# VH-VL binders against q0atu2, part 50

Target 1, 119 residues: q0atu2
Amino acid sequence: MLDKKARIRTSREYRNVFEKGKRLSGRFLIIYYVENALDNNRFGFITNKKIGMAVIRNRIKRQLRAIVREYQGQVKNKHDIVLVARAGIGKSSFEGMEKDYIAIMKKAGLFARNANKID
Key: E = the ipSAE of ESMFold2; O = the ipSAE of OpenDDE; V2 = 0.75 times the mean of E and O plus 0.25 times the DockQ between their complexes.

## First folded at step 3 (VH-VL)

Design ga21 (framework fv_recibokibart)
Fold by ESMFold2-Fast, scan of step 3:
Structure ga21 (fold): chain C 119 residues (1-119), chain A 121 residues (1-121), chain B 108 residues (1-108)
Amino acid sequence: as target 1 above (119 residues)
Amino acid sequence: QVQLVQSGAEVKKPGASVKVSCKASGYTFTDYYMHWAKQAPGQGLEWIGEINPDSGETNYNQKFQGRVTMTRDTSISTAYMELSRLRSDDTAVYYCARGKYYLSWDAFDIWGQGTLVTVSS
Amino acid sequence: QIVLTQSPGTLSLSPGERATLSCRASQSVDSSYLHWYQQKPGQAPRLWIYDASSRATGIPDRFSGSGSGTDFTLTISRLEPEDFATYYCQQYDSSPYTFGQGTKLEIK
């Protein structure tokens, strides 16, 4: 469950992250990220048609939101972050996506070392 | 500045092949799909296919399947479209265009200037 | 394949008038994948409206896009001389991606 306040909603907000942000690629995920002028983090999720049919894209998007929610307390504050699913993500396990997310967030300096699952 | 620059006009005989290039600059080449479109004289636009420059994967319009091949060279940020077994009705301006597969839309926001290919005997 | 039908084929108007351009799809298209392009003779197409209703960067606010499902519209509230061109709608919802045949906007 991500609060509406924690979601990037408009194409203009996505445009800002892609135009001004930094990019890091993982195995199944790419992240784009930039500092914002707010007091909280906002997340965007892109599952484009290259991944597969709408049912697969919607499943991946739901799983990515669940992963982000579980680790939200470990993310450095005041960032807009967009997760883009790569074409191969449709064949990955939930655990595989989760591990990739943790790895890229740590590499970006957005995650504390040894970030743990939030219960 | 973001731009796509295509190779020059070509004149070919029926049955020949043509290879058009599209050189990208001003952005990360592997972050956008490259699309190709055909515009016959006085006609509208027709989508030919797309290539993912990161993976090399292609997706072609069935109308051109078997005659079109799309490739890219990431070292020089250049995409290629080769059309074989040319016919008179392949006479057209061919455009490359990038698609934003990372955003909420896949609109073609940057286009090449076009390459005129004339097929005549 | 999804067929996009634009109407009218040619629209003859004077500067200052309102233009309404229609694009009808043979089956439902997600508005996030419907786009409009402007093309002038001898030039490449230029992105004008994306996601059915969002203006591309630098496009004047006299242009607006609307619609959903199978019916989409491009409206120009008050024509300027530079607006006379051919406009194409395009769907990016399913392969093969298709364009309408174009509406040519010409001076009366």
Scores: ipSAE 0.015, ipTM 0.544, lowest interface PAE 8.1, mean pLDDT 86

Design ga22 (framework fv_recibokibart)
Fold by ESMFold2-Fast, scan of step 3:
Structure ga22 (fold): chain C 119 residues (1-119), chain A 121 residues (1-121), chain B 108 residues (1-108)
Amino acid sequence: as target 1 above (119 residues)
Amino acid sequence: QVQLVQSGAEVKKPGASVKVSCKASGYTFTDYYMHWAKQAPGQGLEWIGEINPDSGDTNYNQKFQGRVTMTRDTSISTAYMELSRLRSDDTAVYYCARGKYYLSWDAFDIWGQGTLVTVSS
Amino acid sequence: QIVLTQSPGTLSLSPGERATLSCRASQSVDSDYLHWYQQKPGQAPRLWIYDASSRATGIPDRFSGSGSGTDFTLTISRLEPEDFATYYCQQYDSSPYTFGQGTKLEIK
């Protein structure tokens, strides 16, 4: 469960990330990300019908929030990041999603090497 | 500008079929689900079904299963809904609507203008 | 299927007043899957509030959504003339995706 200040809440904020941000694809995830002016990170999550039934999408969304929460302290501050789940994510394990998240965040240069931790 | 433009009004006899089109512009057609909804005169909205324009996969409300067929043509960014064996209670405005990438894939952020289908003898 | 019941069916108010519109689900709906649409006569519906509480692009801040589980509310803090319309709640938590029957907000 992420704190309210760590969540992207408005359509304007989502649009800003998609229009001005960079895109990076992993195996199960796509991230869109842009630096913000708020001194904290914010995350958005999109799980579309390609993934599967509502039960599967709900599970994926909860698991992605848990993964993001766990690694929040390692993410470079001042970014808006939207995670879009790809169709194949429904067949992934929690470990598989976690590994993909870590890999894509490292590739994006969003993981802080020298412990830029929020908490 | 993102827009959905539907075909014009139709008058059909009971037992006939009607095919309504919905032409998308201003976005990548295959990136968003297309939904169809019915609104009978003076009534609320009723979801008919959805199509994934990328795969062609469909999911229909059981109430319309067996009479509705949804298709698309990616070369012209157009979705279609065909309703067969028309009855008088099929008289309604039919809307297409897309799922929104920014907010939720399943929130209907852009709607067509609607197509009035009248079924009368 | 999940049945959404909106109340009242018709709400008669004057500009300047506060409107409170209810949407009750027959079973629990995750708030991330509850949306509100506005429709004016002769027009297509418009997305108004998504994920129970987030305003769609361009929607004035006098509109707010709240709720969880089976009880959801759309509130308009101070009615403007252009706000008189029919409002529909919708769930996409489970197929078939359903709409409430609508609340018609009309001038007293």
Scores: ipSAE 0.006, ipTM 0.583, lowest interface PAE 10.1, mean pLDDT 85

Design ga23 (framework fv_recibokibart)
Fold by ESMFold2-Fast, scan of step 3:
Structure ga23 (fold): chain C 119 residues (1-119), chain A 121 residues (1-121), chain B 108 residues (1-108)
Amino acid sequence: as target 1 above (119 residues)
Amino acid sequence: QVQLVQSGAEVKKPGASVKVSCKASGYTFTDYYMHWAKQAPGQGLEWIGEINPDSGDTNYNQKFQGRVTMTRDTSISTAYMELSRLRSDDTAVYYCARGKYYLSWDAFDIWGQGTLVTVSS
Amino acid sequence: QIVLTQSPGTLSLSPGERATLSCRASQSVDSSYLHWYQQKPGQAPRLWIYDASSRATGIPDRFSGSGSGTDFTLTISRLEPEDFATYYCQQYDDSPYTFGQGTKLEIK
């Protein structure tokens, strides 16, 4: 999972992202994002009760953190990013959440441009 | 003030059922999950299960599955836990506790005072 | 299920001393879902430390929590008489949610 350095932890920090950040919606995820004054990226995760029971919400949070961790090297530095799970995410596969995350981050311009690779 | 108030002590015979209540006040009942935990004499805490008061959906620890039923009545902000086919090792204090699920932590921040259930022949 | 093992089972100390309480998980637990509770005889447990290291409202700064992965610690820098109680760690990362057996802090 993500190091504490890479996590948004306080209500004040979440409020800053919501109030000053940009918003982009995907199929299962909404992201709110703003440039920070730190030397690293920080991520926050919100799963509300309408998604399901604590066991489902905790599973979703763990899976989202795993996805974020896997792709953190592609994220443009110095951003605070909050992922908000949408209704229906509890029925999504891991791969479905991963695809949605990649699509949103690319659309937001938060993923670094990759060089073409020969397959 | 936010508080959870549980029903009083019960003495039951083996094979009977017991239903413990937990009345919430000072917050919106449907905005927090309600959990139940068992503490046998001289033992630690054991999680029994949870209920979403908004939907009525439940999730039980498999150790209690088939003997426990959790319900709620939103009109009186009260959660219930019923334990059936009581045995001597069900003698314990039973607690309800509120689960906070927003932003940074998911912990049992408010607890009921506990209900002593004694199973004796 | 995730098993939490607390050590020592009983810790006998005097007021003014430092206490260190350990909680070890059988598998990795995200620190965001590891919490500590204090319980005194005849009372309900009370949330003490949440998210491994954050003090609950009203908890004195002599209490601190730390750790990640499988190893977590609760430290009391200078014991006061009211601190003698049983402390439980809890994981809320995976169902069934589990508690450690408790560490009883008692007066020497």
Scores: ipSAE 0.007, ipTM 0.569, lowest interface PAE 10.0, mean pLDDT 85

Design ga24 (framework fv_recibokibart; at its last look DockQ between E and O 0.05; V2 from the best seeds 0.00; counts 0 for: pae E 15.1 > 2, placed apart)
Fold by ESMFold2, look of step 4:
Structure ga24 (fold): chain C 119 residues (1-119), chain A 121 residues (1-121), chain B 108 residues (1-108)
Amino acid sequence: as target 1 above (119 residues)
Amino acid sequence: QVQLVQSGAEVKKPGASVKVSCKASGYTFTDYYMHWAKQAPGQGLEWIGEINPDSGDTNYNQKFQGRVTMTRDTSISTAYMELSRLRSDDTAVYYCARGKYYLSWDAFDIWGQGTLVTVSS
Amino acid sequence: QIVLTQSPGTLSLSPGERATLSCRASQSVDSSYLHWYQQKPGQAPRLWIYDASSRATGIPDRFSGSGSGTDFTLTISRLEPEDFATYYCQQYESSPYTFGQGTKLEIK
């Protein structure tokens, strides 16, 4: 699980990212991201109700959190990043989600130097 | 052995539809995007669209929007591309290709042998 | 859409010579989304170079890719008879994903 300080928790925090941040779309994910005034990153996760029932949405949230945790040390600091799961993500593989995350984060320029060779 | 095997050549009249199949073997079908491309005689390659075989979600080149439908049957590891309201300029070889996201972002590392579709009266 | 313009259209060289094939994009393409394919007549394309500079499995080291932004090149340091084919670049930066029109590398 991401540490408490690395989570976006309130509606105001989420709204700030959506209103002031940049947006990039991938196959399974959309990310919104904006610089913050902290010394660390914060991550938020939104699952669309169309994805499925609560058990499916909870599985997706756990998978996305695991992916974020795996690459967290490579992400440039001082960013609030919201991952929005697309409706079709419920049928994707873990590796498919991971690939999509890596590609979109590389395209956003959010990985630290020498991290862009992730396959 | 990883391979994509496409259905055979077809001859169609203008206004008809064609459905090309692409059977995958040697890998987990639902782990990779499937793409379709067109190559008209003596010309280069044109991307038609993609399907996620796991979800069935599709993304089409706007040029083919409204005429192309991509589907799949995961029980037989087969992707399909249907092109409707055929015109003479649809005469081409149609390829399926697997996206290779484990080595690079969506490079097409495995291609089917191609299906020639000829549209003539 | 991003237009990829390859030059020259045809490149006539002898075995042993160096070949340089150009791919120019109408707007910037991240190297992770620029790929090269080789195609011989009657055959499907084959992935040759991915991520602008990484050789696909089994591709000889006489092939190298380079470039960034809008300008990418494929270089063959010493041509072998089997290298004569058509080469396509492809971008995956934005949909629709496009190919260049190809450079035909033929024996002089």
Scores: ipSAE 0.006, ipTM 0.552, lowest interface PAE 15.1, mean pLDDT 86
Fold by OpenDDE, look of step 4:
Order: structure tokens, then sequence, then C-alpha cells
Structure ga24 (fold): chain C 119 residues (1-119), chain A 121 residues (1-121), chain B 108 residues (1-108)
């Protein structure tokens, strides 16, 4: 689980990202991102029923959180970022999700081009 | 039909805790924030807090901070609000209400029927 | 926090008359985050106007909402007996989300 400071927690915060943020679509993820007035990034996650049953959604959520945590230090600061899981993500591997995340974040300019797995 | 059904009236003594439930039906529970409001007898509405049913993240009115706990059980599409260290001025009707955050507007479009909580010695 | 002040506190009118309810915010509120609710005694509030000027489903066209910035208005062109209730404005601009203290519209 991400620290509280690293999470989008309120409905209004989510609304702000959706209304004012930029949208980019990857193979498995859609991201909405907008600059915030903080000194840290905040992440939100959307996993709706189109992904699959609750067990699947929870798995995907855990995996996305793990990915976000792993690369958190490589993301440009002062951003609110919402990850929306696409329907096909339930059939993807973790590596596939990770690859898609990196690709879309790079495309958004939120990741350095040389961003790689820290392990 | 979209609806919120709350638990029944409660009578508590000062210092006790109360936990009110709000069961959602007719829509995807995790797609909407759940809000709670307080209405003292003959008074207006006061926002208590909100919970993201999907993540469990909460945001409370500072007035209730430290005494209110909002939770949910997604398996039964039910939200809970617990208020501790009850005092007489906590006597009120408490409402749950659905609020949108992913869709175009986020007014409280669906309300529970309310739960009367009476705090008396 | 944003304080919403409604006026008047009580409005006494007769059926057929025009009603004007005011909601003033302590700071600017985007119209998309200003909503109105109707509440009758013993009932839960019901969404009435959203986004300052949009009528909720089933709300008669005699009801209208307007305003921007800090001043918002709910207008009932011709009062019907069922319109007598308490009306609350609410802002979703920033947390904590707050309600006005309400305007009670009562029959004269």
Amino acid sequence: as target 1 above (119 residues)
Amino acid sequence: QVQLVQSGAEVKKPGASVKVSCKASGYTFTDYYMHWAKQAPGQGLEWIGEINPDSGDTNYNQKFQGRVTMTRDTSISTAYMELSRLRSDDTAVYYCARGKYYLSWDAFDIWGQGTLVTVSS
Amino acid sequence: QIVLTQSPGTLSLSPGERATLSCRASQSVDSSYLHWYQQKPGQAPRLWIYDASSRATGIPDRFSGSGSGTDFTLTISRLEPEDFATYYCQQYESSPYTFGQGTKLEIK
C-alpha cells in the first residue's frame, strides 16, 4: 500500500484530475495526470467491473500499486496521477502491465527516458 | 432501482459508540464515493466525511476527526460509519449519500432514508 | 472552509407566487460544484438542482437555478403546494463539502 501522502484520497481530488488532467491511453492502462501544488506525487487507481470479478480487480489493484511503488522515485514530482485499468488488463501478465505503465508514463513525459527497473 | 438502505434507529449513552450501516443496491458500489451527513433535530445538514468504497480511503470533516471511522464491505455493498465517544449533541439523523467522482457530476443524487441516533443518559 | 449562507431563513409565500432563494458563498465556487436539495419533514434530502442550473430528474421546469462566483439563486416561477419545503445549497468546490443553513419555504 502506498503511503497516505502518495495517494489520491478524496473524490474532489479525483474529480480535479479527471477534469483538468491530461489523458493518455496505453494497452492496459489509461492515465490521467495533472500538476499539483504539493512536493510529492499522488496516485489514484480505478478498477471497475469491466475488468472482471472482485478477485481479479483486487489482484490488478495490488499489482498496479506494486508497479507504482517500484517506479515512484523515477516519476517527475508534483503530479496527481490516476491509473485506470482497461478491460483487457485482467488477462495481462505483471510484466505486461509494467511495460505498459513505463511506456505510457514515458509518453506522458513523467518518466525519464532512461527509467528502468530498480529491483 | 438505485437505493441506499440504512440500519435502524440507535439509542446510546454518552461515551458509547454507534455504527450505522448503509447498504447500496442497483448500481456498482465501488464506482461512487459514499458520503455521510448529520442533521440534528430541527437543524440543517452537516457533512461528516466520505469514503472511496474501492480503495477504502477516507476524508473526514475535521469537526469529526478522531471520533468518526468510515469503512465498507464491498462483498455486500455496504458502507459503515462509526462515531465514538458519543455526546448529547451527537443526537441526530445520519444519512448516507452517493456521490460521483468519475462521472460528469458529483452531487449527492441518492440518499439513504436516515438513521436516528439518540444519545442520552 | 467555504461557508454557504442562505437567505432568507424563512420565506412565507402563497401558491402561485414567485419564490427566490439565495445562496452566498464565502469564496468563489464553480457552478459545476454548486447544488441544491429539497427536504420535507421526516424525509431525506433529495437532489433538486445540480451544477447550479441543471434540474435533477423529475424536477418540474418551474424550478430554475442560476448564478456564478459567490452568488447563486434558486427560483420557483409559480409555487405549487408541494413546493413548500426546506431547500439547501451545497458546495463541492473544496473539502469539507458544506451545506447552507437552509431556507424554509412555508405557506403563508
Scores: ipSAE 0.885, ipTM 0.944, lowest interface PAE 0.5, mean pLDDT 94
Fold by ESMFold2-Fast, scan of step 3:
Structure ga24 (fold): chain C 119 residues (1-119), chain A 121 residues (1-121), chain B 108 residues (1-108)
Amino acid sequence: as target 1 above (119 residues)
Amino acid sequence: QVQLVQSGAEVKKPGASVKVSCKASGYTFTDYYMHWAKQAPGQGLEWIGEINPDSGDTNYNQKFQGRVTMTRDTSISTAYMELSRLRSDDTAVYYCARGKYYLSWDAFDIWGQGTLVTVSS
Amino acid sequence: QIVLTQSPGTLSLSPGERATLSCRASQSVDSSYLHWYQQKPGQAPRLWIYDASSRATGIPDRFSGSGSGTDFTLTISRLEPEDFATYYCQQYESSPYTFGQGTKLEIK
């Protein structure tokens, strides 16, 4: 799980990202993202009924949180980012979701230019 | 059919704690924040706080900070609000209400029926 | 916190008349975060108008909401007997989310 500071915690903060944020679609993920006035990034996660039953949605949420946590140090500071799982994500592998996340974040310009991957 | 069903009325002594439940049905419990509001006899509505049922993250009105705790159990689609160190002015009807946080609109569109909590010596 | 002040506190009118209910905020509130609720005695509040001007499902078209910034209005063009209730405005602009004290519509 992400630290409290790195999570979008209030309903109003989620709405801010959806209203003011930019949208970028990947194969399995959509991200909504907006610059914040803080010194840190915050992440939110949305899975919907189109993905499948609760067991599948819960697995996807856990895996997405793990991916975000792994690459947290590479994300440009001062952003609120919401990850929305697309319907097809239930059939994806962990590696497939990870690759999609990296591709989307790079395309959005959210990965730091000189970021080194953690071993 | 979307419903929020709250636990029954409680009578408590000053200094005690009360825990009110709110059982959701007819929708995906984790897609909506759960809010709690207080209405003292003959008075208006006062927002207490909110909980994200998926993450468990909470946000409380400072007036209740330190005395209120919000939790949930996703296996039974139920939210809880516990208020401790009860005072006479905590006598009120307490409501739960859902608020959409995905994509748009955060108006409280569905409310529980309310739970009367009476604090008396 | 943002304070919402409703006026009048009580409005006494007859069926068929026009009602105008005011909600004033101590700070600017984006219209997308201003909502109205109707409450009858012994009942839970019910969402009536959301985003300052959008009617909730099933709400008659005699109800309209308007306003921006610090001044918001709920208007009932032609009162029906069922409309006599207490109306609350609510802001969702910033935490803590607050309600006005309510305007009670009563039969004259």
Scores: ipSAE 0.668, ipTM 0.862, lowest interface PAE 1.2, mean pLDDT 90
ESMFold2 (binder alone), look of step 4: mean pLDDT 92; pTM 0.944

Design ga25 (framework fv_recibokibart)
Fold by ESMFold2-Fast, scan of step 3:
Structure ga25 (fold): chain C 119 residues (1-119), chain A 121 residues (1-121), chain B 108 residues (1-108)
Amino acid sequence: as target 1 above (119 residues)
Amino acid sequence: QVQLVQSGAEVKKPGASVKVSCKASGYTFTDYYMHWAKQAPGQGLEWIGEINPDSGDTNYNQKFQGRVTMTRDTSISTAYMELSRLRSDDTAVYYCARGKYYLSWDAFDIWGQGTLVTVSS
Amino acid sequence: QIVLTQSPGTLSLSPGERATLSCRASQSVDSSYLHWYQQKPGQAPRLWIYDASSRATGIPDRFSGSGSGTDFTLTISRLEPEDFATYYCQQYDSYPYTFGQGTKLEIK
């Protein structure tokens, strides 16, 4: 699980991201994102019943948290970001979700293309 | 069709704990925060706290911090509120209510029927 | 914390009359997070007006909400017998979320 400080925890914080944030859609993910007034990034995750049963939704959520955690150092500081899983994500591989996440974050301007690349 | 059904009335002694349940049906349990509110006899409503049923993250009103614990079980779409170290002024009807946190913001649109908790010696 | 003060505490009127219920906030509240609930004795509250002015599903058009900043109003243009209840305003703008103390609308 992500560190408590790196999670969007309250309903008020989710509302802020959805109301004031920008939206960008990928193949398996939609992100909503807004600058925050904190020293760190915070992430939220939304999986709905269109994805599948609770077991599938929980697996997707764990995999998305793992991807976010792996690339946390490459995200521009001071953003609240909510990931919304699209229905088709249940048929994606881990690598497919990871690739979609990287692509959408780069398109949003939240990743540095070359500066933060990890070998 | 959409409803929240709470557990039945409880009578407790001072110092005991009480755990109230709130079973959701007719909607996706994880799409809504679950809120809890207190209403003492003849008085108004007081917000106790909220839980995100998806993540399990909680946020409590400071007045109840240290005495309240909110949990949920997604397999049975049920939220719980436990209040410990009960005092006579905890005698109240306790309500659960849902609040949407993404795609729409329609406040507390569905409420449980309430659970009367009586604390007496 | 934001304190919501409702006035009057009790409003005694007859069916057919106009009712005006006030809710004042101790600091500014975004109207998108100011809601009104109706509660009858022995029942749970019911969402009545949301976002300061939008009627919830099934609520008659004799009910209207208005206001911004610190001053909000719930108006009932012509009271019907079923309208006599306690009305609570609520802010959903900042933690802790708070309710007003209620206005009890009673038959004269």
Scores: ipSAE 0.508, ipTM 0.842, lowest interface PAE 2.6, mean pLDDT 89

Design ga26 (framework fv_recibokibart)
Fold by ESMFold2-Fast, scan of step 3:
Structure ga26 (fold): chain C 119 residues (1-119), chain A 121 residues (1-121), chain B 108 residues (1-108)
Amino acid sequence: as target 1 above (119 residues)
Amino acid sequence: QVQLVQSGAEVKKPGASVKVSCKASGYTFTDYYMHWAKQAPGQGLEWIGEINPDSGDTNYNQKFQGRVTMTRDTSISTAYMELSRLRSDDTAVYYCARGKYYLSWDAFDIWGQGTLVTVSS
Amino acid sequence: QIVLTQSPGTLSLSPGERATLSCRASQSVDSSYLHWYQQKPGQAPRLWIYDASSRATGIPDRFSGSGSGTDFTLTISRLEPEDFATYYCQQYDSSPWTFGQGTKLEIK
């Protein structure tokens, strides 16, 4: 999945993003984001019980991490970003989640205008 | 009802390992970090580390780094703390406690009942 | 690491009296990450005050927390018999998370 350095790992870091960060909602995703003092981005993922059973939540997490990894190089450095899956995400396709992610990141000003996948 | 229920008391010899369990019920296991703390007889509390039950990511107090391993099993909402190469000064009550990190402010609002680990020859 | 020093170590008072418990940090702690716990012998700690001044659910209003920076205080305006216990402050601002050594409130 994502490199250890690219993940939000501590409870305190998650709380900082939720308390100090900006919030932006998409169709299937909500992001919370705040600038950090590091040279890299860190990502966190929240899939709650409202999405469905553990098998569905685990699939969604894997798909979101894959999407984030693909577009990692297009995200402006120095941000801690938490993706929160909305209840309806379980009915979305992979492409639907990917499009929502790109749209929300561009709207937040965190994404380059000519975003390219990191293959 | 929200509860954390820990495994029973253990008696171990120096050099052995002990694995304590903490079973969560009454809430979404992955919405809270699970913390572990040590309390030696007649002493105060010492934080050992934390685990994100969703990701499995851990962060340990440097004092315990290299001897502690925290894991979880989301299918049974259970967290584990394993302490290896036990010494006499590891004799203590070990507590698990939850800490909310998503959507709202919560300190360690729910604690397990504690597990007494005695290390003696 | 941030060291939390509680004073006094033991406080001997009678029911009806006012208690003032101090917690001093070796470095500045955001009040949003300073918490207090009550512990009775043989029991697990219980969250008492969170974010320096907010009472946890079910905690009587005779308890109040205050402070910022390096100095935090837990005050009990009028002691009841059930209040005699050990109180620990805890900081959650900087890793590793640390607790004070505790203040034992005992009957005189």
Scores: ipSAE 0.328, ipTM 0.790, lowest interface PAE 3.4, mean pLDDT 88

Design ga27 (framework fv_recibokibart)
Fold by ESMFold2-Fast, scan of step 3:
Structure ga27 (fold): chain C 119 residues (1-119), chain A 121 residues (1-121), chain B 108 residues (1-108)
Amino acid sequence: as target 1 above (119 residues)
Amino acid sequence: QVQLVQSGAEVKKPGASVKVSCKASGYTFTDYYMHWAKQAPGQGLEWIGEINPDSGDTNYNQKFQGRVTMTRDTSISTAYMELSRLRSDDTAVYYCARGKYYLSWDAFDIWGQGTLVTVSS
Amino acid sequence: QIVLTQSPGTLSLSPGERATLSCRASQSVDYSYLHWYQQKPGQAPRLWIYDASSRATGIPDRFSGSGSGTDFTLTISRLEPEDFATYYCQQYDSSPYTFGQGTKLEIK
């Protein structure tokens, strides 16, 4: 479950990420991200009407939260990150959304630094 | 109700300065950007600049850079736009408008009624 | 800066007709940052369509917006007398934020 402390809750906090953050687009997702002055990461989620009806948008938002929760340990600490769902996401599978999230986070350099090598 | 109420019409001579106010009510003033736009008689809209009411940070259209100053007073939920060294082509209706938050925080969903500034000899 | 060009400049139609208003950007604009405003003489502009296709609160469903990249459209399926006004598109993707010159919808 994403703890309340790990969630972007106010319009001011969302606006700060959009205004001062960097933007990176994936296939189904856009992320906006900025370093914060806290000791933890915070995530925000936006699903607009272009995705589909409320039931579809709510499903997508729940699935995105589940993906973020699953991979939260791999995200570099001290960032505010907003995920914006693109129109095409409604036709994606859970696996498709997950793959896009991983790809975009790696491209942004937001996954923990390492050689990706295992011993 | 959410509303923005602007100060009244002004008549100024060329070279003077004008300061227009925009008082916000019905929402948390520091949660939305305040934008200013110009509309000359019979013309379209032109964006002048924005202020973050929380931080006081501003961003101006370079066309007005050096002549415009935007400020705010959070204690009375009021934003200000001052335009200096007025010219005849500054005659216009000036609007304040709030930027909506993350559901299009950039969209201007609430507008002031406008302030007519006339620059004449 | 991004220049928004609206066409036509003036559109003369009768109630009951379909109106199609175009907004073309000089460079690509993320549709999440393209908005439409309605303005009547003597009044402030009103947000009409945001994020290219989402109707603002209270806007009738005869209004629809579409588009992405450089080409955006506002469509009114069946004009009502109260729809005759000037419509402006606006981009907020990059500073300075800009408006189109407007399309004036007038009764023929």
Scores: ipSAE 0.007, ipTM 0.562, lowest interface PAE 10.7, mean pLDDT 85

